# VH-VL binders against Uncharacterized protein 5: the designs that were tried, part 2

Target 1, 153 residues: Uncharacterized protein 5, of Haliotis asinina (Donkey's ear abalone) (Ass's ear abalone) (p86728)
Amino acid sequence: SNLQCKIAGGGELIPIRTPEYRAWVPLGEVGLNVSDSKVLIFAARSCFGAHILLQNNAEDFKNAVYEIVIGGMKNTRSGIRQCVGCKFDEWVKDKALNCRFFNYFWISWCGDEVWVGHGYRPPHNRILRYKYENQPVINAASVRSESDTYWAL

## First folded at step 22 (VH-VL)

Design bb3
Fold by OpenDDE, last read:
Structure bb3 (fold): chain C 153 residues (1-153), chain A 122 residues (1-122), chain B 108 residues (1-108)
Amino acid sequence: as target 1 above (153 residues)
Amino acid sequence: QIQLVQSGAEVKKPGASVKVSCKASGYTFTSYGISWVRQAPGQGLEWMGWISAYNGNTNYAQKLQGRVTMTTDTSTSTAYMELRSLRSDDTAVYYCARDLFDFWIGYHFDYWGQGTLVTVSS
Amino acid sequence: QAVLTQPPSVSVSPGQTASITCSGDALPKQYASWYQQKPGQSPVLVMYEDSERPSGIPERFSASNSGNTATLTISGTQAMDEADYYCQVWDTDSDHVVFGGGTKLTVL
């Protein structure tokens, strides 16, 4: 059960800023380690294009396990893909982000599925799901944005 | 109506430089990027590079690295492409095109300038 | 750097369906766009995101992507559709925009 998985984030807030179309910011560099967790909770204040990268290798920003895009396509879509900048494996129409306020989100990769939801209470308000053929190993995470974005993790 | 209007044809000697302008209108200039694409006579399209009109970030084709410079003037909504050390195989029609780079789908060019012929001959 | 391969030419009679293919290893992972270029004119975007049609493009234009091949389809081809057509992708590995070699569509 996703509820039994260890949670990264959701405790002491770590502020992160990602300027528009800048490089990835590894969460490990700001003191957030996801290697022992299966759930990530975070908040974002953003106009569009909040990206979360789940990585097997902290130095790999191209062939990551999964990239979660929240509020893509000018805050009209959210999706999951296995390759940075590649076609999405799963996506939904979604106006998830707010330019003025922090919205909360959660990602879980427990078991054989990855889930994405709105809010800070997994597994509630799920918006995306992708089933793995094999359980992936996630050792790191990074964030990036298409618009100037403030994060709280 | 969205328009990209480019500067006129150029004739240059080998070794010289050329700077082509692309004036944008009909949309918020700083909300999009500009790509440059050239086409040699009777040949296909070749991407040269991209510049963000928002923050000035650039991405140049590797083969042109060090020889091309793209800039923007937000006050006039104009993009510029300078190509240095010209040679005969740089003879081509050069196009500017509007692109809103999106991490979702990447590059796609929805509006194009009329093209600028640059002829390099001794 | 990714490579996109197109047939040099395709011919169709008026009213028939034209199919222009674009092949490349990047196509399973990267969205394809298509451009129409008539003689002496600038390219015009006719399809994007594999199968999306921009506003103003006739419905007879469609596109799809399967495996390593993207296909532009023109149903009920008209004389005005005679042009060069180019496929295009963004290669995330090289961070380059890549065009196909182009296909000349002749309407007989």
Scores: ipSAE 0.442, ipTM 0.850, lowest interface PAE 1.3, mean pLDDT 92
Fold by ESMFold2, last read:
Structure bb3 (fold): chain C 153 residues (1-153), chain A 122 residues (1-122), chain B 108 residues (1-108)
Amino acid sequence: as target 1 above (153 residues)
Amino acid sequence: QIQLVQSGAEVKKPGASVKVSCKASGYTFTSYGISWVRQAPGQGLEWMGWISAYNGNTNYAQKLQGRVTMTTDTSTSTAYMELRSLRSDDTAVYYCARDLFDFWIGYHFDYWGQGTLVTVSS
Amino acid sequence: QAVLTQPPSVSVSPGQTASITCSGDALPKQYASWYQQKPGQSPVLVMYEDSERPSGIPERFSASNSGNTATLTISGTQAMDEADYYCQVWDTDSDHVVFGGGTKLTVL
């Protein structure tokens, strides 16, 4: 079945560079509002370690958050965890990042699960899913990376 | 074989500084971090901080903020730890260790230097 | 900051199984590592990522992390296993590495 939820954005893609592991870059500060949306589609060019945080608000790093890591452990794992830096609740072997060209990814919090996939056509190529214990309210997202990363959001 | 060789023992007075070196061999120095860990006589291990040999980023223990500086010289594959404003409770063996830090699993230290005794006495 | 608590000492007879515990609030959320230190020597990594054993460490060493307790287990304990043992985590709330206080393992 097709994903029937609002995708964040709708304008021109927003370029971001995260050259090294630093403070989170809130997407609201660069003009991408995820309020009222349930799906994020983006591209990244990176050697490893692309991090996306889904938040109830941009200042919340501990409670009711989901951190998605694509290409962690030097581009060998991807996963979902419910706090920044804690053990992963769900993960798979995954080598989806590329140092030289952009690849697409998507994240959905539509319905009663968090889904993560490759490509730009959710729900195609889903690699991860995690069912909520309690339905989250997601109003913000942030990004950071372990290696020099170019984002198009 | 992978080896970390530290500089020799030092005796210092309170208020002085010490700089300990840690020369790495047998691996690609810039691919790993270096942590510094100290151990006072008869005591346990205390983490002092970490430096990435890849990009020079550091993370220092709060207790030592303002007194410690960690650096690397990639041309000689050497890490340095400088501790300033020494006091008697800084007397310890200072270890460097190769740090396999990853944002997934965290810090762990697979190879350790032989240790450097620093004695601070008046 | 997080605290890791270990018993000061554990005694075991040769050939028996030794268990060394490490307790702390960070353990449900973080991976534990373990180090062995013999007198006058540098520490040696014996377990990491809760239960992974580095190359060169005998298979009689194992570890687990459940609830608020991590446990290092040495089966068939030998005299050469007599040492201090430290657990360690990354406390992500304070962004610090934390070691336990250490446990002296005595083999009869």
Scores: ipSAE 0.582, ipTM 0.835, lowest interface PAE 1.5, mean pLDDT 91
Fold by OpenDDE, fold request of step 24:
Structure bb3 (fold): chain C 153 residues (1-153), chain A 122 residues (1-122), chain B 108 residues (1-108)
Amino acid sequence: as target 1 above (153 residues)
Amino acid sequence: QIQLVQSGAEVKKPGASVKVSCKASGYTFTSYGISWVRQAPGQGLEWMGWISAYNGNTNYAQKLQGRVTMTTDTSTSTAYMELRSLRSDDTAVYYCARDLFDFWIGYHFDYWGQGTLVTVSS
Amino acid sequence: QAVLTQPPSVSVSPGQTASITCSGDALPKQYASWYQQKPGQSPVLVMYEDSERPSGIPERFSASNSGNTATLTISGTQAMDEADYYCQVWDTDSDHVVFGGGTKLTVL
């Protein structure tokens, strides 16, 4: 159960800004370590394309990762993929982001499944699930965005 | 209607440079990128690179690094592609295309210019 | 960088179904687009995101991706469909756009 997993974030709000189409911002650089957690809760104010990367290797921004895209395709889709820039393994129609206000989201990677949901209360409002056959250990996380995005973690 | 109108045919000698223009209309120029693709006579399509009309970032094909420069003029909604040190094997029809990029699906080109023939001969 | 391989030519009789394949190791991971190019004309996007059809493209055009192979299918092929067809991907490793070698479709 996601409720039994340790949560990263959700405490003191750590503000992060990702300019549009810029490099990944590792959460570790802002003092948020996900290595001992299985759930990430965050808020984002964004027009479209909020990306969260779950990494095995903090230096790897291509493989052995989960990339969660919230509000992709101009805020019409959300999805999960195993490779940055690769095909989505799971996706849904989703208007998840707001340009003016922070919306909350959660990601869990307990066990061999990745879940994504709306709001700040896992496991409620689940929108995506992906089961990884050989799930790597998640040791780091990073964020990036297609539009100028403000994060609160 | 979305249109990309390119400059006219060019004839150049080896070692010279050519600069092809591509004027965009019918859409917000700065919201998209422009890719350049060339096609030698009787050959396939070859991607040359792209430029973002939004932030000016460029990405050139490795084989053309150092010889190609892509620019945009947002005031005229025009993209430019300059190819230097021309060789005979640069003879081709050069296309500009609206670069529809999204991190979701990557690059694809939904509108193309009419093409510009560049002939390189002694 | 990634390589996309297409057969040089495919022939089909009018009204029959044409299938043009595109093979490459990148295809399981990258979405494929397809372009039609008639003689003396600019390429035209006919499929994107593996199987999505742009507005204005006839419904007889479809595409799919399975394993290392993307396939463009033209049902009820017409004479006007005679053209060169190119597959295309974005290779995230090299950050290059890659085209297949092209396939000449002849309508007999």
Scores: ipSAE 0.614, ipTM 0.893, lowest interface PAE 0.9, mean pLDDT 93
Fold by OpenDDE, fold request of step 24:
Structure bb3 (fold): chain C 153 residues (1-153), chain A 122 residues (1-122), chain B 108 residues (1-108)
Amino acid sequence: as target 1 above (153 residues)
Amino acid sequence: QIQLVQSGAEVKKPGASVKVSCKASGYTFTSYGISWVRQAPGQGLEWMGWISAYNGNTNYAQKLQGRVTMTTDTSTSTAYMELRSLRSDDTAVYYCARDLFDFWIGYHFDYWGQGTLVTVSS
Amino acid sequence: QAVLTQPPSVSVSPGQTASITCSGDALPKQYASWYQQKPGQSPVLVMYEDSERPSGIPERFSASNSGNTATLTISGTQAMDEADYYCQVWDTDSDHVVFGGGTKLTVL
């Protein structure tokens, strides 16, 4: 069960703002360590394109990664892929984001699968599930956005 | 109807600069980007770069780094491409194209300008 | 930087099915788009996201991507389909847009 996995963070929400740009913001730089966790819960206020990258190496954005896109394609799709900017391995129609209000999401990488869901209560409201082809060790995470996005992690 | 109308043909000497304009209409200009693609005579398509009409962010082809500058004027819904230090192999038809860059699908060009011939000769 | 390879020319008789291939190592991971360019005209987007057809493009146009090869298929080829066709991808490693060399389709 995903509930058995440790949730990243110390209980205090960390605010992050990502403008519309292609650069990643490593969560480690804002004091959020995911190396000893398997679940990330966060809130985002965004119009479209909230991206979360799970990384083996904090400095490697290409190898041994999983990218989660929430509200992609102008807030019409959400998906999981094994590399930045490549074809999605799993995706769903999803109007997940809100320009005006924070919506909550969770990502889990417990076991041999990556799960994504709506809300702040894993494993409820799961919308995506993908089994690893090659199981990476997740030691870091980063965020970026296609629109100005406010995060709370 | 969506249209991209480019400026007229240019004849330049080597070492000179050229600035091509692309006026967009029929859609919300700031909601999309503009890509520039050139085509030398009898040759294929070559991507030059991209600019966001929303925030002005740019991405230039490495081959043209330092010589190309892309800009937009939101008040006139016009994109500009300046190419400096022109040489003979820059002779080509230059196209602007509407490009809504998306991290989901990347670059794709759904509407194109009519093209601008730029001739570089001594 | 990624490379896309196309045959320089393909020839078909009217009514036959034309297939234009595009090969490259980036194709398994990147979506392919296709453009049609008639002589003296600007390119026209005919396919995107490997197999999606824009509005206004005839249904006889289709595309697929398998392995390292993307294929544009034109069923019931007509004289008006005679043109140059270019495949295109976004190379995420270099953040460059890459076009194939183009294929001239001749309708006999």
Scores: ipSAE 0.319, ipTM 0.809, lowest interface PAE 2.0, mean pLDDT 92

Design bb3
Fold by OpenDDE, last read:
Structure bb3 (fold): chain C 153 residues (1-153), chain A 122 residues (1-122), chain B 108 residues (1-108)
Amino acid sequence: as target 1 above (153 residues)
Amino acid sequence: QIQLVQSGAEVKKPGASVKVSCKASGYTFTSYGISWVRQAPGQGLEWMGWISAYNGNTNYAQKLQGRVTMTTDTSTSTAYMELRSLRSDDTAVYYCARDLFDFWIGYHFDYWGQGTLVTVSS
Amino acid sequence: QAVLTQPPSVSVSPGQTASITCSGDALPKQYASWYQQKPGQSPVLVMYEDSERPSGIPERFSASNSGNTATLTISGTQAMDEADYYCQVWDTDSDHVVFGGGTKLTVL
């Protein structure tokens, strides 16, 4: 079902850098809109703590629809939660990130489910899932990192 | 081997200012934050605020906003907390603590200083 | 700003199990930490992430979170466990760290 949803972006990767423990970087500011898409494929070169925020309100960085944390807890966990800083609804042990190389990931929010996977080929290599009872519209996305992180979206 | 060593006890008059130091050792100072927590005699713990030793960003408790300033000196691995316009109810033991912060689980404090007694009396 | 409520005191006989509760609306969404403070000493982290023990903390210490209540449990309570215990959360709404009022544990 994820393959039936539109992938965000125009096919050309957009480079983004997030310094460690800095503010959220809205993807809209770099020309990537997710309002008409439901799949985000990206690469990240990071030591730990890559965060992706899916937002209904582009200015809301607390009560997000989803926050996806990849390589959290010093690159030992990945998870999904519904608000920034809240308890995780789903998480797994996961050494997802690499300090030296870009690893690929995908996030989909087709229908009433959010999925996260490794690689650039959804729906393969799924690692996380969360079913939202009444999923709100996702209009924006932002990224942040705990370590100096380079993104390609 | 991780230690936070605070400056000595202070006695101040109302209206004065106090600056407490907290020297960290045994870890990479700039990789963690420092929180300050105070405890009035016979009372509970009260969070005052935190500072990032990485970028100097601060977050102060609302009730202390305008009266407190937290700083760090990375060259000496020392954190400072200045409290101004002291009142009698500021009398307390002041603790610095290392922020074991993670965006995953939030803030908690794994190492604490020995505390600094600040007495405010006329 | 979040509020955490603890009972002022709890008493237990040596060898028995002590339970200290912490209640608050933030607890369903925020992980709780616990601190032990013995008289005249600095606080010591004894639990974090609701139920994880830091290195060096005895296994007789455990914690859990259910609904809006976090509970610190000390099995086989010893005299040395007599102390004040504080729960703590990070309130993301106010961006404040919040402590409970503390509970004095007396070992009779």
Scores: ipSAE 0.542, ipTM 0.878, lowest interface PAE 1.1, mean pLDDT 93
Fold by ESMFold2, fold request of step 24:
Parts: C-alpha cells; sequence; structure tokens
Structure bb3 (fold): chain C 153 residues (1-153), chain A 122 residues (1-122), chain B 108 residues (1-108)
C-alpha cells in the first residue's frame, strides 16, 4: 500500500503563484527538479482549474506529455490526458479545490501507470489511474491554472 | 431572456476602422467570454477571437493579430470588437457570441447576436 | 491550423435520417460542436462535447465523434431542419477555433 519510488523535492516547499490563463511555469526553473523522481506531492489553493504537466523535457508541451487537471469544469471534474488540451483519457467527478484553503494532491508515475490522488500520503485516496500505452520518460513538470492559484510544491 | 444586441450596419472605405458593439443582457456578463465570428457573403463562419469578460484576457485569430482589438465595458455589459486597416475582403456579417470556453471541452457558443453587416468598398 | 472538411450538401426526404459528416485530423483529439444556421439568421448551437444536446434542441438531433470523423445525425428529418450546418473544434495546437466549411441540408 506504499510507494517505493522517490518523491520529488529537496525539503522545503516551493511557493508558486500562477495567474489565470498564463503560460506554463516549468518547475525546474523555480528550483524543483523531478528528474529521477516518480512522485509529486503538492498543495494548491485555487477556485478551479489546477493544471500539472508531466514532460519528457521542460521544452516539450506537445508530444511526450501527460496533463493532469484537478478541478476542471469550474471545480467539478479531474482528469488525465496524454496531450495538452486534448480529450481526457480518464476523468472523474471531483470537487477537490478550494478558493480559501490549500488542499493536498499527489501524482505518481511510479511503475506502469499514472495515478492521481487527494492528500499527502500516496497511494491513499487515489481518484485516477491510467496505464501507459507507451512507457514515457518523465524528466520535467510544469504548472498553470485557470484561476489565480497558489501552489506549494 | 439572454440577449446579445449588436450595433447597426456599417459602410467603410478601405483603410478605415470599424468598431462593433455587443450589449449583453439576461445573464451575469462577467461570468462568460465573448467570441467574435464573421461570415463573408455566401461563405462559412470564421472565428476572429475571444475575450474574457471576467478578466479581460484575449485570444485573437493569428490572421487578424495586429488589426483587431476586443474590449469589454462591465459597467454596461458591452463587448466591443474593433477591426482596423479594413480591406475589401473584410466585408462580412460580424457576430458576437457568448462563449462557454473551458479548458476541458474547448470553445462552444450558446447565444449569438443578430449580426452586424460591415461593407468595405471604395 | 486544423482543417475540418464537410460535404457541401446533403439531401433527404422528410421523415428520413440525415447524416452530416465532418472530417479532420483534430477530431480524435478534440470535442466537436455543431451549429445550425437558417438563411438570414444567426447560428444556433445544436450539439456540443461530441454528443451532448443543449436544452431546447429536439431529441431527433444526435452526434458522435469517432476516429477522424464527427457526424451529426437528424432522425425523422423535418422541413424546418433545412439549413446550413457547421462543425467546430478547438485546435489546441494553434489555439484557434476552427469551423468546417458548412453543409447545406435540403429536405425534399
Amino acid sequence: as target 1 above (153 residues)
Amino acid sequence: QIQLVQSGAEVKKPGASVKVSCKASGYTFTSYGISWVRQAPGQGLEWMGWISAYNGNTNYAQKLQGRVTMTTDTSTSTAYMELRSLRSDDTAVYYCARDLFDFWIGYHFDYWGQGTLVTVSS
Amino acid sequence: QAVLTQPPSVSVSPGQTASITCSGDALPKQYASWYQQKPGQSPVLVMYEDSERPSGIPERFSASNSGNTATLTISGTQAMDEADYYCQVWDTDSDHVVFGGGTKLTVL
């Protein structure tokens, strides 16, 4: 019931603010390196639409990516898709974001699947599970949001 | 109940500008976007761009980048589209439409204005 | 940017089923929407999110999106359904809205 894969991060959480409808913020550029890690745990305070992109490299926004959307459709759905802006491969009804509170989430690409869950104790409270069609190499991650969002990563 | 009422027809010379208004009623204006779509005589629909009435963010069709400006006035619930440096091939009916854009499902337009004919002739 | 191709016209007899296709490389990746436009009128949204029907649109309208083709289907076609029909996607590569060229539905 616990993951054996490395969790990203060097210790202290990194605060990030993303304004609505902005360019992606590469996490490597703000000091969070996900190379050689397989799990990302983070908190977000947001009304809706927190987007996390898992990437082969920090400059790839098109071909070798998985986009996780938490609280899409005005905080009513969360999902995993294998390209930016395309149809979702897996999604659930989910009202996980809050305008006033930070809530925790986790993403795992440990093993042969992408998992997404609530809270800070993976694999507890998993809400999404997607098995790879092609095994990706994930070396970077980026974030953006549909509403003004504060992140702690 | 929900209405988008546009300004009247315009006749312009090449090189001039036109500004079309779109007054919204029957809904919370700042909760939705406005797209502008034009249709040349006998032709199909062409998207021109989008503006969020929530925060003023815009996305313009690349073909029109540099010639188009979209704005809103939230105090009057009115959207505006200005097209500059007009050419004869800008002759079209210009529609505003309420845009239910979402990053999940994309753009779709549930209520449309009546259209504004803009004729560009020398 | 992406291209959506529609047949220029489709003809059906009253009461029969009309199928209007929309083909394009963006369709496997994107949700399609459909609009009806009668002469001299503004477009009306008739389907969105591939297969969802807005309130007020008759149940005889349905739609699907599979492979490179989206299809609008009108069963029990009536004379009032005679119109131009446009498909539409969000082309996320160019971040543009793209419409198909339109299909004139004639009910004979």
Scores: ipSAE 0.554, ipTM 0.829, lowest interface PAE 1.6, mean pLDDT 91
Fold by OpenDDE, look of step 22:
Structure bb3 (fold): chain C 153 residues (1-153), chain A 122 residues (1-122), chain B 108 residues (1-108)
Amino acid sequence: as target 1 above (153 residues)
Amino acid sequence: QIQLVQSGAEVKKPGASVKVSCKASGYTFTSYGISWVRQAPGQGLEWMGWISAYNGNTNYAQKLQGRVTMTTDTSTSTAYMELRSLRSDDTAVYYCARDLFDFWIGYHFDYWGQGTLVTVSS
Amino acid sequence: QAVLTQPPSVSVSPGQTASITCSGDALPKQYASWYQQKPGQSPVLVMYEDSERPSGIPERFSASNSGNTATLTISGTQAMDEADYYCQVWDTDSDHVVFGGGTKLTVL
């Protein structure tokens, strides 16, 4: 159960802003370490394109473990993929983001499946699931966005 | 109504430089990128690189590194591609194209300029 | 770094279905786009995201991807469809755009 996995975020809010360009912001640089966690809870205020990268190596953005896109395709889809810019392994129609308000989300990689859900209470309101073989250890995470996005973790 | 209008044909000698312009209209210039693609006579399409009209970031094809420079002028909605140290195998029609980049689907080009013939001969 | 391989030519009679293939190791992971180029003209985007048609492209154009092969299909091929066709991907490893070698479609 995801409820028994250690959670990163969801406590003291760490504000992050990602402008509308492709630069990644490592969460470690803002004091959030996910290396000992299996769940990430966060809030985002964005018009579209909130991206979360789960990394095996904090300095490796090419060989990412997972990329989660929330509100992609102009806030019409959300999905999970194995590498940046690759085809999505799983996606759904989803209007997840709001330009004016923070919406909460959670990502879980506890076990052999990656889960994504709406809200701040895993495992409720699950919207995505994908089982990856030979899941590597996740030691870091980064965020970026396709639009000016405010994060709270 | 979206148009990319390129500068006219060029004839250059080996070792010279050429600078091709691409004037964009009909859309918000700074919201997209511009890619350059060339095509030698009777050959296929070759991607040269792209530039973001938003932040000026560039990415050049490896084989052209050091020889190509892409720039934009946002005040005139014009993109420029300069190719230096020209040689005969640089003879080609050079196209600018609007980058329709999305983090979901990647790069594709939905609008193209009319092309600029650059001939390199001694 | 990625390579996309296309047959150099494909021929069809009017009304028949034309299929143009594009093969490459990047295609299982990267979305493919297709371009049509007629003699003396600039390329025109006809398909993107493996199987999506831009506005203004006839419905007889379709595309699919299976494994490492992308396929552009033209049903009810017309004389006006005679052109060169190029597949294209964005190679995330090299961060380069890659085109196939192109296929000349002849309508007999």
Scores: ipSAE 0.358, ipTM 0.810, lowest interface PAE 1.6, mean pLDDT 92
Fold by ESMFold2, fold request of step 24:
Structure bb3 (fold): chain C 153 residues (1-153), chain A 122 residues (1-122), chain B 108 residues (1-108)
Amino acid sequence: as target 1 above (153 residues)
Amino acid sequence: QIQLVQSGAEVKKPGASVKVSCKASGYTFTSYGISWVRQAPGQGLEWMGWISAYNGNTNYAQKLQGRVTMTTDTSTSTAYMELRSLRSDDTAVYYCARDLFDFWIGYHFDYWGQGTLVTVSS
Amino acid sequence: QAVLTQPPSVSVSPGQTASITCSGDALPKQYASWYQQKPGQSPVLVMYEDSERPSGIPERFSASNSGNTATLTISGTQAMDEADYYCQVWDTDSDHVVFGGGTKLTVL
């Protein structure tokens, strides 16, 4: 249920840099564990194309995943899809990212829906909402980006 | 005006190699990828692979892995495709195409070269 | 790897609506693109992102992708539309580009 929605992390923010790479950076390998959590709050400074993958396990990049793209299509769209690279199940026009400043975002898989929003106070400023029929258990997360991106997680 | 101009037709024997060039003009070469697509006589289109003109990263069709090499020369805005160990079923028109790959949409090709006929016969 | 199946040919009279189908298991998950190829010419992109039309392509071209079938529709078909038409997807499972077998559109 959404009444027991734990936010991942809770220590000092973890800085990550992702250059223009296709490779995923597993968050568990940099010390952020999303097991038993239902909400991820983070900041990113990026021109475009911040990608977050929610995974059943850290080695699963194909099945049992959600990919959230913030500022895709050169910072004009944000969306949710249930596999890497497939059609978006839900998306909005969104100029979410900034090349010079960090902006905050949140992702929730609390309850039976996936939500995405701006800012650091979920559920405030939600921009995306999607309910999947067979939602997998999320135990890992990874990030990558289309442009040079600084993350604080 | 965006153009992709390919090298001329070639006749090769089985076991030889062929290298087709694709010279781009009218756009920033390093901002896009190049895909190679072939078409055997009377047949459909077959994707061979892709190369980024930005960093030289490649993605080859599994069927051709080990026989194909794609490269770019950014100083001349030219892409190259080399196919080795040629067989008679490699006879085809070979196209280069500008690749609008985006992580949102995927691969799609907006400008194509004129094609290069490669004939493999003894 | 994904397979896209198209009918080998479709015939229409001038002014009629042509409908070219493309079937495959990848289509529920992937955006479809469509290419036109006239004899002796290179392919031309006519639709992408399932239903988007590139600049310079006439409005009589439209497309959709529903279930495991993508459809290219040409309304008010003209003689100049006579060509082969190919559907295409990015098969993200294999990270390959896949084309359909092609459909020859004849305008009589």
Scores: ipSAE 0.566, ipTM 0.830, lowest interface PAE 1.6, mean pLDDT 91

